# VHH binders against Protein EARLY STARVATION 1, chloroplastic (ESV1), part 1

Scores and structures below are computed, not measured.

Target 1, 368 residues: Protein EARLY STARVATION 1, chloroplastic (ESV1), of Arabidopsis thaliana (Mouse-ear cress) (f4i9g2)
Amino acid sequence: RSEKSEERRFDQKMSAHGAGIKTSSSAVPFASPKSRFLSKQEKFYPRCTPRLTGPQSRDTPPKRDTGIANEKDWGIDLLNENVNEAGTNEDGSSWFRESGHDLGDNGYRCRWSRMGGRSHDGSSEWTETWWEKSDWTGYKELGVEKSGKNSEGDSWWETWQEVLHQDEWSNLARIERSAQKQAKSGTENAGWYEKWWEKYDAKGWTEKGAHKYGRLNEQSWWEKWGEHYDGRGSVLKWTDKWAETELGTKWGDKWEEKFFSGIGSRQGETWHVSPNSDRWSRTWGEEHFGNGKVHKYGKSTTGESWDIVVDEETYYEAEPHYGWADVVGDSTQLLSIQPRERPPGVYPNLEFGPSPPPEPDLPPDQPQ
Unless a header shows other numbers, all headers, positions and changes below count from the first letter of the chain; Kabat numbers aren't used for antibody chains.
F is the ipSAE of ESMFold2-Fast. E and O are both the ipSAE of ESMFold2, at different seeds. Each is the mean of both directions, binder to target and target to binder. V2 is 0.75 times the mean of E and O plus 0.25 times the DockQ between their complexes.
[cut] stands for letters that were removed.
Atom coordinates printed by the task and the answers are left out, and those that the model quotes come from them; centres of patches stay.

## First folded at step 3 (VHH; framework vhh_4orz_3)

Design c01 (from a35 with S30D)
Fold by ESMFold2-Fast, scan of step 3:
Structure c01 (fold): chain B 368 residues (1-368), chain A 122 residues (1-122)
Amino acid sequence: as target 1 above (368 residues)
Amino acid sequence: EVQLVESGGGLVQAGGSLRLFCAASGFTFDSYAMAWLRQAPGKRREWVALIYSGGYTDYADSVKDRFTISRDNAKNTVSLQMNSLKPEDTAIYFCAAERYGSSWYPEEYDYWGQGTQVTVSS
C-alpha cells in the first residue's frame, strides 16, 4: 500500500513555516481545541432491525446496506418479486414485506421492495425500502431509504441513491451518488443531519462533498466540505467547520485551495466570537507559482503576522483524469438495470423531467 | 426554469382548516424531498413539514397531529392539510424542494416558492 507513503510525502511538502510567529499555520489548518465539535448521536434500533450502514469516519460517505439484502444480492432478481408477507419474531416484534412494480409514460418503470416492523409493545417502528427506476431517456436510479420512530417522538431516517443521466446530444453520461442520514429527539432540542454526494462524468469532471449539522446540549455545529475536479487538471477543495452555543459563543475553522498544474493558492481562517461579539481570528494563505517559490502570509487580531517567500517545491498530485471505466466500475449494479424495451419507431420524450437544453450556437460536430 | 407556486392560503377562524397546494415544474419532482416552511411577522423561517421522495413524512412538534403533508407525483404537487388552526399558525407559508431534505435548516433547500399568506383570527 503506497498510499500512506504518498500521503506523508505530500503533507511534508505542503507544510507552512514562517518568520515572525511562534507557530506557523499548516497548509491545511487543524481544528483548534476551542472548536471541538460534538459527535453525532445515533438512536437505538429495534432488535430485529436489518443491519444499518457500517461505521463511517467523518471523511467517508456511508455505503449502501439494505439489511436483509447485502450488496451482492442487489439487483433485478430481488426487485422482481411480487410478495406480501408478514410475521412475528420470537421476541413478539412484528415485521412485514411488500413489493410492487409501477409503469408509466416514456418507458418509466419502478420496481420496489419494502420491509418494516414494530416492537412487541408498539413503542418503536422501522421501515426499509429499496428500488430501481428507469425510463427511455437513459435515466437509471437505484435507491434505499430507511426510517424509524418511537413513542417518545424520536425519529431517524437515512437514504442512499445512485442515478445515471444520459445526454444524447453531448454524448456524455453523468453518475451521481448520494446518501443522507438524520436523527431527531422527540423530548429535547437535539438531533443531527448528514448529506454526502459524488458526481462524475465520462470526461473526468467530478464534484463531491458533505454537509453535516447537529444540535445537542445547547450547542449547534456545522461541518461542510467540497471538492471539484474539471478533468483537465483544475482542482478546488474547501472545508468549513463551525459551532455555536445559545450563550452566543461561536468558533470555527475554514480553508480552501485551488490548483492547476502545480500553480494555485491555499487560504484559511480560524475564528472565535465571544458572547459580547468580540471577534478573534487568524488568517493564512499560500500562493504557489509553480517555479519552486511559495508566498506565505497571514495575520491575527492579536497582532501576529507574516509575509514571506520561501524556496519550496509544490508537490501537488493532480487528481487522476477518470476514464469512463473507472465510473462504470463504481456503478456496476446501476448500469445493469434493464429499461423497458422501446418499440421501433417510438422515440423517448426528452421533455420528461428537466427542460431540454437550449439550442447550441455552433453545430454539435464542430468545436467552438 | 424551476418554479414552485403555492396556493390555498387565506383568512380562517381559530379551530378551522385550510389546505395549501404547491405546483412544481422544471425539475424531476418525484426524486426531490418537498417541504413546507413558515415565517411569522418578525420571526425567522421555521420548518413545518417534510415529505421525502419515498413518501416518508416528518413534522415539527408544534404541528404534529394537526397538519398532514402529502404529494402527488403524477401531478407534480405537494399539499399541506392544516386542521385545528390556532392564531399562532399565522404566517407566510413557503413550499421548498431539496434533493434530500434537511428538516430544520431552511438555507439547505434548493428551490423555493414565493409564499402564501395564512391568517388565523382569534
Scores: ipSAE 0.005, ipTM 0.382, lowest interface PAE 10.2, mean pLDDT 69

Design c02 (from a35 with S30T S31N)
Fold by ESMFold2-Fast, scan of step 3:
Structure c02 (fold): chain B 368 residues (1-368), chain A 122 residues (1-122)
Amino acid sequence: as target 1 above (368 residues)
Amino acid sequence: EVQLVESGGGLVQAGGSLRLFCAASGFTFTNYAMAWLRQAPGKRREWVALIYSGGYTDYADSVKDRFTISRDNAKNTVSLQMNSLKPEDTAIYFCAAERYGSSWYPEEYDYWGQGTQVTVSS
């Protein structure tokens, strides 16, 4: 119905329908942009240390005060500065900035920059590592890994990578992007994990999706969605979201659609299970024949049912979830990576893929 | 108890064909995406083919146009038809199940079979 169409268009945060399930709205951690859950997520990021008067205060790295794109740009600048420095603040906390480069077989090159801080007693720390990689197989990668913990025991990590594969022999290009985030409370049985990815090739084949899992006190939730486009007019989109409490209440909503040239199907289920295993469900489906007829059917455990064929033209336009630029930023830096110069007559080993990345030139056993 | 049992593996000559079967039990098969993954000697597992609960299919580039995945929900089985086999297709082939599978993250699959050996000569 109209709410199902809205679910197809937006990610979880942007969905008007997904602001909360009516029967469980207060129990859904992602129901509101200003929920307690979002406030706890904000607590998991590194603290801004105020600048103190004195020589050491000038050596404290800049605090975060801009959005994702600005944060990306700032970190990429570290790769170009080749900065190596460390200091100790008046309160006994320490900070460092490191940079390096690693070279390997098959033209492998990795430039990296790392910045971090640690409280005097080690109860709070954070690290941010940026890298770019390339080799002679047509491989280029740009990425970041951020992690930390605070004195309350909260911990977090985030990583994203974008990778270009340019097959020299067939001249095919493929771009793969992924992001992963995790946060855990040190004082509550609470945390969340999410990953998001997208892949494109030069022929228009596209795969993207997200898997999210989390827990806040007595509730756990799962959100998964995927989109697949073959570049030839076939589309598959699906979403599955469900949650449960420790008391045994469960609820969810799932749907799937697949179309090619106005012919296809759409189906879904909204369900709820009470702690005593009393189940409610509503299922629905549509079959689109491409001939001006649509078969609509469904039923619920409360006795509602329908099975009708209606006169309706099928209109299908893909309404994608959010894109890479909305999450991380543009790909200009990935495309600007300069591989090591390849001597004439030296060919990359394409049979086994890119060379294994060497470890960064950092001591072993460092906290990640 | 959940079980996935593969069969149909064996030795075949390059250019030949082979058909793998996977029999599933212990879960609501019709609600799960089913996949085939393979592990070549000395390599990590890689995804090969996927079929969603609704019948939509997806394939790794290396097997596209040569392999066909299909399912029979009435019999709780998934099959992989492998044509134009190459020596590089030599691997142990695994059947796997996930409610909404992904070719990107094989580690997300809920259930795995024991695997069946496929060897392609010369």
Scores: ipSAE 0.000, ipTM 0.152, lowest interface PAE 12.6, mean pLDDT 69

Design c04 (from a35 with S31H)
Fold by ESMFold2-Fast, scan of step 3:
Structure c04 (fold): chain B 368 residues (1-368), chain A 122 residues (1-122)
Amino acid sequence: as target 1 above (368 residues)
Amino acid sequence: EVQLVESGGGLVQAGGSLRLFCAASGFTFSHYAMAWLRQAPGKRREWVALIYSGGYTDYADSVKDRFTISRDNAKNTVSLQMNSLKPEDTAIYFCAAERYGSSWYPEEYDYWGQGTQVTVSS
């Protein structure tokens, strides 16, 4: 369960960084670097030290949860305030807000709002920028960037973006979501980096993935995964996690599945390399024929092996947990962006035009 | 076609200044993090400076307080102002782009320029 708890720890870290700012007060909360956040990096370190195993039908890493929490605390209301001001919080820290808009060719419009602050003694600072962009092609973008640093050289940075692309010629809409977070120590070689992406098109093509990297206590770790759906029944999923120490120990596990119409394969490897370069490995695979038979095979460096065909029904997830209809329903802020008024006869109205009607109150059990 | 074209390199004396430019085309520049990396003779590429889409900047310790990275989204350019140059700064300087770049993993960058030579004489 350690891998599931590591996924949960990542989501908890994401949620903490995604916490919103309530700006209705005359002062903006100061977002200083978290003094103990680097100690939490140990909780994101994969536990993948292999042990001797016997022949088994499915020795595979847990499947990825593709139902990512898509709730974000957007400071979108800041874009409507259009204020430039500065002040001092009750604790003596300083803050500022500024806002602006930029106009360009083909109806390009960018509205942005920035806020930031410094501690009373100037030992730490933070900034946060929110923006929306649009143009007459139906392009829309929401974004946020947050960062902070202190006088010891500690720094952190976070960004989130959501983008709508439309191709009038192909009548195809695409929504892309992405996030990147990193934190670095100024006093030791410690830190972490994470990036996430989700891409969807109106025909059901879906791509999701993440790359995570970190180092702490003379140890480095990597975690990568991806999911690809073509919208026509083909699925590709994979995970690759590994770690190493400065003493030369390395270990990891990796896993992949590819399926179409009940036919496909799964394969994986769990491995360990000691400082003297002795390697232990366990590999396994499955070939699924779609006819109620599955070929299972595998081996380990310790001499275990199997190669059998069994009568077994194939089970796999053929569709993403979160797809096009879900992302459209959850992208109300993106879709509500108001593009610049078009001159007559320029760029005909697209389905995600500039002014969607007001959303009615809908029951929670009817996703849009 | 995606292109990153560096300019501004050349020969400069120690203690001098030089400004590098990178002109980008073929992708939505404002959505990408832009980075400068360098490769000295006989060494591997090292990261120098990074500027994210929103304007956050990060620098290698060896160039901190001497170099300044900036971008102009209206002109699709990124620049590197190099002050107080040292012979150790002699290298080929590369411009690179990545939607979510990292100073730790430059091999993950999407697009690369051909590089521009910077030579700092003693």
Scores: ipSAE 0.000, ipTM 0.382, lowest interface PAE 11.2, mean pLDDT 72

Design c05 (from a35 with S31Y Y32N)
Fold by ESMFold2-Fast, scan of step 3:
Structure c05 (fold): chain B 368 residues (1-368), chain A 122 residues (1-122)
Amino acid sequence: as target 1 above (368 residues)
Amino acid sequence: EVQLVESGGGLVQAGGSLRLFCAASGFTFSYNAMAWLRQAPGKRREWVALIYSGGYTDYADSVKDRFTISRDNAKNTVSLQMNSLKPEDTAIYFCAAERYGSSWYPEEYDYWGQGTQVTVSS
């Protein structure tokens, strides 16, 4: 049966939605994109741990929402120790700690510290590298890269970095953070991959997102999301989550919203494809006119449909919860990097005039 | 606008060596991880080797100790040194990159070259 409003219960067997039930009598129940899709995919993907017969690896990089650098503070302190040593344990396993200091053109400086270990037969190993970089353009970078494998054949890798760019001519500062993690099992058809990025500028531009993928035997899972704020009232948010089995069953949930000055749209789809390629879907949309009217529409393959205009206040998050002031406050380690002293009369090479500047990165969620 | 151009492929006898090159343009090369993937006749694309922005390298089990990946940030190139080649290494080799990182999983790559053919005979 076709259903036009929340007054009748939506049977959403594909995804659990925490839709606001306090919408008007003509409203769509899942106007809020609260998806419990990931809770339905609560499979524990393997995480590989290095063999601990020597120095231990540190915890994973900063959390998704804040990008706090505190997990890396201990490793950055190692840059000041200038430790270079190695040894062999009683079981024949080896370990090392080394540090270096590289200098280059245009005031380039890189301070780094690396530590690692290896079992006597090489079947288990791990490496952890920490670095800071700077140059005379105002560029600063902090990073960490960790990797390992164990005797069961499991392997893992992760990186995290934070970068400051300064444009002297526009007086614009930008901080960018990124992380990538992956692991695979040596005994099962299992692994996972995750990357995320955060970009902030002093004018309120904010871009962040993540791409995740996992497999456990016969099931694969993907989760992607992005958020973009231009600092001038425009917002774009989207998410796309889906899973599949080796036997050909697939299901997913996706949505996006775009707003500027109270005007915009939201739309989404929950979908399922059976092994015989039969597709079920439910699509919904909202058009917001900024005048106290909202057009709500949707349909499903099971015959449900609605197309209504309601009197409703438009609500959306016009600014990020975590922004420039927050990122500067959490980037004290990055901002405290001491660049090389610039000699009097020597100016940084900013590539100004002699050649075109490098092309900027484009976010995956930004339409052309 | 991002372009990846592979070269160095060819025909080689089993036990021989080849070096593949990938020239990258249209993005800030030094910030991106670079990967080599291959597709053998009638098979799915598979990951071969990865080099991260920080210089760390990772390899598929089938090529460990035989292949070496390296990068030259001054020339915006990544290369793959292939030693002790086997007939089963016969494939089209692709250079690939992600906008924000890299992965073992072919479906996660944003940028791909056209590929270069490697044929190993015996």
Scores: ipSAE 0.012, ipTM 0.369, lowest interface PAE 8.7, mean pLDDT 71

Design c07 (from a35 with F27R)
Fold by ESMFold2-Fast, scan of step 3:
Formats: C-alpha cells, sequence, structure tokens
Structure c07 (fold): chain B 368 residues (1-368), chain A 122 residues (1-122)
C-alpha cells in the first residue's frame, strides 16, 4: 500500500463510466466547432491516518506547474484578422467569428477576437474569446476566455491572463500570470475548480499559488499551495490539502516553511475528524539554526511525542524557479504589444500620482 | 481596495420578484469577478450566481432559470434579478468580489458586503 495507490484508487472512481465532467475544446479556429469532450478532474486524496513513530523531516515540495498558457497558445493570429462572419453547418449547428477594437481614456486599447458555435437546438455551445489590451501607463495584457456546455448539461469555463503593470507600492514593473478553470456535471453532483497565479517583479519578488476544489458524489476536496520570495533571501512555501464527506468525516495535511539565509522553520499537521467530531492529529516542526543543527519536534493525539536536536544540513530553494530575466524572456508576446501613439505633450494619467494604472474593461459581451 | 454595499432586499410573497443591487467602490471594479451568495437560517453560506470580468455567468442549480446576474461597469454595480421566488429562497444575500476569478466555494472570495435580507412568505 502506498500514497500513490490511494490516489490511483480515487482516480479510478472518478473515471468510472458516466461519472466524469466533460470539457469542450475548440479545434478549428475560424470554422465550425471541432470539439473533443475530455473528462478532467484534479484533486487530492489524503491517505487515512497512519500511526506514526519517531522524528519526522519534511523535504521541500517539488516545483509545481502553474497551468498557464504558453506563448504559442495566445492566439495572436486571431487578433491580426478583423472578420465578422457566421454560418450554419449541414447538421443545423451554427458558428460565428467576430472581432473588435475598443478605445478608451488614457490611451486604452483593446483588440479582441471571439468565436463560437451552437448545436441546432442551442442545447450545446462553446465560445472562445482572445484579447490584448494596453494603455499609456505601460499596462499590457494578454488573455483568453473559453466556455461551453453540452447537451447533457455539463458546463465548463476557463481563462488565462498575462499582465504587465507597475506596482504602485514598490514602483516596479510587475508581470502577473493567472489561469482559472472549472467544470460541472449536469447529471451528477460533481464539479471541479482550479486557479493559479504567478507574480514577478524586477527585484526578484515572486508570489505563486493555486487553489483547487472538487466534488464527486458525496465527497469534496481542497488543495491550496503558495510560494513567496521577497527577492532579498526570504522564502515562504506552504501547502494545505483537505477533504470531507457529507457524512461529516474530514481529513487533511498541511505544511509550511519559512527561511532566510539558512535559518528558518518548517511545520505541519496531518489531521482527521470523524462524524462525531472526534479529532486525531499529528503536528511536527523543525527549527533550522543555520549551523548544521536542526531541532525536530512533534506530537500526536494518541500520545506520541518527540523533541530532539540532530546534526543535519538545511537545504531549501532561496529563489524562484524562474527569475525576472526568464519571465520577460517568456513574455515576449506580452512585451511586444504596441500601445496607441501618444500625441506630443500628452502624458499618461496617474503617471505623477501614487495610484496604479487603470484596469481596462474586458471585451464586451456578444450582442444577442 | 473594493468595498461592497447591497440593497434591494425585503419581504415578498411566493411567486414574486425582487432585484438586488450591489454598489462597489474602488478602482478596477471591471476587472473583478462578482458573485452573489446567500445564507439561510442555520445553514452555511452557499453560492448563488457569478459573473466574471469576461462576461461568463454561472448559476446554482436551485436558482437556474429564475435568477439573472448582470453588471454595469460604468456604474460599478452588480445586480441579481430574482423571479418566481420560493420560501426556500429566504436568506441573507451577500455580494462578493475576487480579483482573479471566483468559484462556487465561499472561501475563495476576498471582498464581501454586509448582506441584505430577503424573506419569502408562503
Amino acid sequence: as target 1 above (368 residues)
Amino acid sequence: EVQLVESGGGLVQAGGSLRLFCAASGRTFSSYAMAWLRQAPGKRREWVALIYSGGYTDYADSVKDRFTISRDNAKNTVSLQMNSLKPEDTAIYFCAAERYGSSWYPEEYDYWGQGTQVTVSS
């Protein structure tokens, strides 16, 4: 028995016939939909509580994928065409493509392209919208929003964004990336939601995180994690994963670490609550002194405890997976956005104030 | 950065309609996902409806086809049109906002209003 085996069993249950959430994906950019329905569930299944003995050490978690779209996925070719078309397929389904160019105050510019399709009776549909935005403050944004539903009542939605802006508090350029996805069943009590974000500045400040939630049958689960680097040697990493049933059983595992210059701490808790509110937990901690000594301690509700000092070197990542130079290198499409020409003698609003750049509106809803 | 104030609640008979309003103050309202959640007496908060900055809307099954969420970015307002009200819709209704999107899980929302009471008599 292993944790991987527990996760596989949970995956098998979620992948059972008829118990999946279907997600539509557009495959033909300028024509009728060529959708493929995929079942996607992301979850964490904490193992039932083992009896633990002795001191525990926690390794730094592996680097995590953010789920954010790559440059090749930004649909820039769609934004370079200005077409409004619609049609009907032989089976009675319809498709459309529209595009727009919105202008606003302070040099605001939004170029967008939208496409979608609907079944002949309107019971199944999908939409995909791509945009780029800019203004005279140095603000730039790339985004996409996709959504759909099928004839069985399943629905799904996702978005990806990449933004360049000036942080009002630090007066530094920042790049933010985010992604959100969700789906729900029309026939089962089932759904899932995920969001990720990454933020970087030119001095090495970095924040990454994700929130993931799901429900299948009478069980719900949550997974959250975050990483923060201040650009000056401080690092904070944490995870929190837990699940519950409608019968009142809950269980989870959480962990965090904080380090600066080899000195810091790690701590965590594995816990379980029965339907009658009986709680079991195991807590553990480490204090790292930066001198080859580590204080390890912990306890459980079953009476287990330890408190020892060991000879051990401290290992942790003091900087993010990608630095600022890597981030700007990966953001070439964002950085290449051409703002509107600024007339001579006209300056961006808020350039001389402490306020952040204005945040432009998203592309307008399709008129019905 | 965002402050939310609800209005429009009240007492209505079953089968009636109400329109709730949420006035938002603060920069960047148009970039926030907005939602309505409710809390019935003795129950946990539950999600009712949401509208993302890109225009996508979603509804809880219990209110689908009866409730409509909309936003007016020029007025910094979100509204919830509630039709065919049932006694089961009796709750305090909250407006909530989230910068990078929102979900059906109440714990995802960063900004909340104080709530407005809706009471539906049989």
Scores: ipSAE 0.013, ipTM 0.457, lowest interface PAE 7.8, mean pLDDT 72

Design c08 (from a35 with S53T)
Fold by ESMFold2-Fast, scan of step 3:
Structure c08 (fold): chain B 368 residues (1-368), chain A 122 residues (1-122)
Amino acid sequence: as target 1 above (368 residues)
Amino acid sequence: EVQLVESGGGLVQAGGSLRLFCAASGFTFSSYAMAWLRQAPGKRREWVALIYTGGYTDYADSVKDRFTISRDNAKNTVSLQMNSLKPEDTAIYFCAAERYGSSWYPEEYDYWGQGTQVTVSS
């Protein structure tokens, strides 16, 4: 609940009107599921095919939600307010709202708004910053940064950004999305960090991925995955997940697949390392020739091995092309950004070759 | 190819201030989280401060309210302002870069500088 900017905004306004209403959550909004670490405790053979890396739905898997801005993330409307105000409630809790503008070269403009609250003793606090950026090169950006802590000492942080790039030819148009989240326990050695990104261009080139890290007392885990599409039928997908304990036990599972028009390969490894460095491993692979034959091979440190050619048709379906219009349709807020008007006779100064637009300093975070 | 170069270290009396700088080259600086870590004599390396691409900052409890991390993407520089220095702050300070950032896993940082010595006399 505290995660939603509109709900947080309503709470702040109610407090500002002297209602004396205090809303506080001791829960961590971004808590990962308890199954956030890998464990191999079975005395049976581990599964090591891509179909067994996580639960498989019989239906088409839904699109992953990365927490990117949409019509329901109403905090973006803060950018239309130009109010700087602060107050203290009857219980000693405080709140504030700040806004500002930064202007730069080549039509650069950043509008930002920040709001936050703090309990009377500083044991609980939260901050939410929203911004939009644009310039005359066809660059637009929306972003948010949220953070908080509760009286139990739990803390959390989240940011996400959507960036739009157009040039004067529009054939280099692309959209880049990223989201990062982190949570830390105040009472135990526990926390996690996640980052997601998605990039698309007008030709259907697509890159998606995520990196995740976590700890629960003596156990740490990492999960990484990526997808790449060239827009012409080529695909690369991979996953790498592993965990370790303070005692030196490690285990993991990784795989990748590369396909183009029914021709390609898959390979993977499930592995375990004991504290004394004894390693168990099972590796596997598939080569798909596109001619009704598939070469399947693998081996394990316990002596299992196979190397066979089977009659099997490759039924690999590439994801549909995600182009400019498809990705843009998912973010009307990004498209609503209005760049500064250009004076007559002034044109964008386009850097030689593609390069990121300048990144101005964001407003400093409120001290704790 | 990648290089991180720290500067600004030195000898300072307790209660004094120092500002450390780290100049980065060879990678897309604006896409990386930047951190400061320190290693005191005979101790393990510890994380001090972190700044993400969006400007969010996080600090170790031992330096909270005394140190401030900032970045300048136009100059590919990250800075650490150290106030109210204590003898316990004596260490070699390292600049580090990580694409995803994590204060719990400093050993996973992608790029490291050579370090700059900070000595706080009592």
Scores: ipSAE 0.005, ipTM 0.314, lowest interface PAE 10.2, mean pLDDT 68

Design c09 (from a35 with S53H)
Fold by ESMFold2-Fast, scan of step 3:
Structure c09 (fold): chain B 368 residues (1-368), chain A 122 residues (1-122)
Amino acid sequence: as target 1 above (368 residues)
Amino acid sequence: EVQLVESGGGLVQAGGSLRLFCAASGFTFSSYAMAWLRQAPGKRREWVALIYHGGYTDYADSVKDRFTISRDNAKNTVSLQMNSLKPEDTAIYFCAAERYGSSWYPEEYDYWGQGTQVTVSS
C-alpha cells in the first residue's frame, strides 16, 4: 500500500504545483520588486533639512517568506517517498520525478526529491528539488531549489536553505537561513536578483544581511543592508542603496549605526550625480555619549551645515526584533530531522563549525 | 585553511577544447555555489559560469552552448568543459566559491583560486 500511497501523493503534488505554473511572456517573470528607495529618490535631492533622527532599516526579513510547503503539504514528507517515474498529463504536458538517498562517513545522510515538467509544446519548463541532510555532529540542513524557463528565454530561479550547526558536547547551537532568487527576461535587458541570509546562535549572536539588485527599462538599482548583534548589547546596522540610469544619472543613500550601552554613533550620506557630473551630497553624523547629550553634525555640497549638541535620550534597537528563540520556534521541520542511528561504541568526529565535507553528493547536479 | 586550486589550462588552437578543474578544501563544498570567472588582458574579471549547490547552472551569453560547468560534491571539485574555443576566450580563468552566489557580480565571491591561463591561438 505504501507504493500506492506514494503514487497518489506524487500525482497530487504534481497537479497542485503544476496548476500554479505561469507561462512567461516578454515581461519579466515575477514582477520586479518595487523599490521604496527608487519610488522616493526625489526626496534625496534636494533636501536641505538637518538630520535630527537617524534612519532605520526597513528590510528586516520575514520569518518565512519563500512559499515553501511545510511537512503537511509537500516539504519533508516527499523525502519519505522513493520513486523514479515520468509520464504525460492529460493536457499533453510531461513530468518526471526522481529521488535519492546518499550515505557517508560520520553518519552523513542526504535525502532528496526532484520533480519537473514541460508544457505540451515545449514552450515552458520547470524543476523543483527538495533535500534534507544530517550527520552525527548534530548538523541538519533543509533546502529547496526551484527554477523555470520558457522558449522566449525568460527564466526564474530560487533557492532556500536552513541549517543547524550543533556541537552536542559543547552545547553550542547555530541556525543559519539563506535564500537567493532571480528572474531574467530573454527578450528585454531586464531582471532582478536578491539574496539574503540570517545567522543566529544560542547565546544571542545574530547576523543578518541582504543584497538586492535589478534592471528594468533603462534603470538599475542596488540595495544592501546588514545587521549584527553580539548577544552582549553591541549592535551594528548599515544600509547602502543606490540607482543609476543609462543616461548617467546616479543617486543613493547610505548609513550606519554602532551602539553599545547607550554609547555610539550614526552617520550617513545622501547623494546625487547628474549626467553632466554635477554632484550633490549631504553627509550627517551623530555622536552619542551616553550622558543625555548627542552631538549632531552635517553638511551639503550646496552649503547647508549644522553642528549642534542637544539634550536627547539615545534610542536604538539593542536586541534583534527576531532572534534565537523566534528562529527555534519557526524551525520545527529542521529540528525534526532524524539523523542516522549511531552504532554502539561509535562517536561523532567533531569539528568546530560546519560538519566535515561529506563523501556522497547532493544529486542531481544537472536538471533537465 | 580554505583553498581553491585550478588545473587544466594551456594553449589550444581555435575550435579546440579544454577542460578546467578546481579542487576545493577547507569549507563545506556541497553548501557553496561554485563559479568560473575569467580576466582577459587589460580587462576586469568577468563571470563565465555558475553552478549552485542544488545543481542549477547559469552561463554568460558569450559562452552559452559552448561551455558546461559541473560539480562533484564527493570529490570537492568543480569543472568547466570548454568547447569550440575562440581567440576571444584567451584569459586567466579563476575558480570561485560563494555561500550565497551571484551570477551578475564577480566581486561577491567569498573564496578565489589563483587562476589558470587559457590561450587560444588563431
Scores: ipSAE 0.014, ipTM 0.499, lowest interface PAE 7.5, mean pLDDT 72

Design c10 (from a35 with G55D)
Fold by ESMFold2-Fast, scan of step 3:
Structure c10 (fold): chain B 368 residues (1-368), chain A 122 residues (1-122)
Amino acid sequence: as target 1 above (368 residues)
Amino acid sequence: EVQLVESGGGLVQAGGSLRLFCAASGFTFSSYAMAWLRQAPGKRREWVALIYSGDYTDYADSVKDRFTISRDNAKNTVSLQMNSLKPEDTAIYFCAAERYGSSWYPEEYDYWGQGTQVTVSS
């Protein structure tokens, strides 16, 4: 029947693929633009400066590659060299490498290394900064920030950091990770942005999410997703994706699910707004009772509706979104950060958050 | 409680200058990116300038070379120096904070001020 067919249709539309597409083979992508927005560090031809892999084109799901996983250890090792040097290449391009080491109250320590280059005419430039931080509260941080621009006016920026908190007995309390990447065209109204984060605590509480958006060919798109685990068997996941055209057409799909031991619910909405602001939507929901019965219901603005109970065993296996290991690899380097030795009889200040540094740990001016 | 409070707006003649301030409280200011956005009458809110926690700055094409964003982490303030003002710069200017920064998804910024009016006469 029509109701069963509509239910099957919604299940398909809630998959990671094809969500947000009402009609048309020319629907906007929910992925970032590729290739020409990426930096090419070989363009600057630096001397005696480590050459790091440039950012890679972003892959279509399921995995994201920031282009730094293979170079993670290389960049971190630069923190041990304490080098300050600069030069000019045969083509007239310039390069620099600088490093710093800042100490502060409550055992605060920051080591950083920065490198970069500029073309002869200054039309292209790039910088890359790596840092590690620690203090006596059990805080450790590892991070990188990269940016650049080319002679076509394209610009790009990316960062990631991971933060560790340990209690006074060196037990892991929580980990926080984040990554961002952005690219913009200098000649077109086109570009993209992505933010991803991941948090875990010692009790198994977990939060992951991403926000993405972009513009290309008179179309804009947004994609958000999140996952939450309470460490006690509860799971909450959601996705919200939508797109618009410069003609004023908008469309999207969103869904969420929450489950605990085979009992839970799913709900979602597929929607479309025409240029004259006429809105169509179809909402759906499922209630899973854990007893081999599932209540399925929904309605549309055009008068379609259903409310049925079906014989269906609840089988829930969450497909994971991008994880830290998929983005930058394992974080053993974070654990290897060496905090300053605490003198006997000196107690750390355990106020919320790390001790502020005595002075800025990064230079105020951008390297030339 | 998180607060962002803008000041420095007003009426100015074309070609003049204004400096906007945003005082922040209730969050770890030095770890947040700070942004200025504006909304002109009858227009959508648009991003103007952004300063990241590492002091990298970015500007909308319409304000490049005229506006300068800066921050003072010791005072928890962000400022926008606006030079060579044009009638087209007339708008309500909003201060916003976002932990990681974004020039294109401003509706998702973590914290917002109430805005300050800037009027540029021709």
Scores: ipSAE 0.006, ipTM 0.299, lowest interface PAE 10.0, mean pLDDT 69

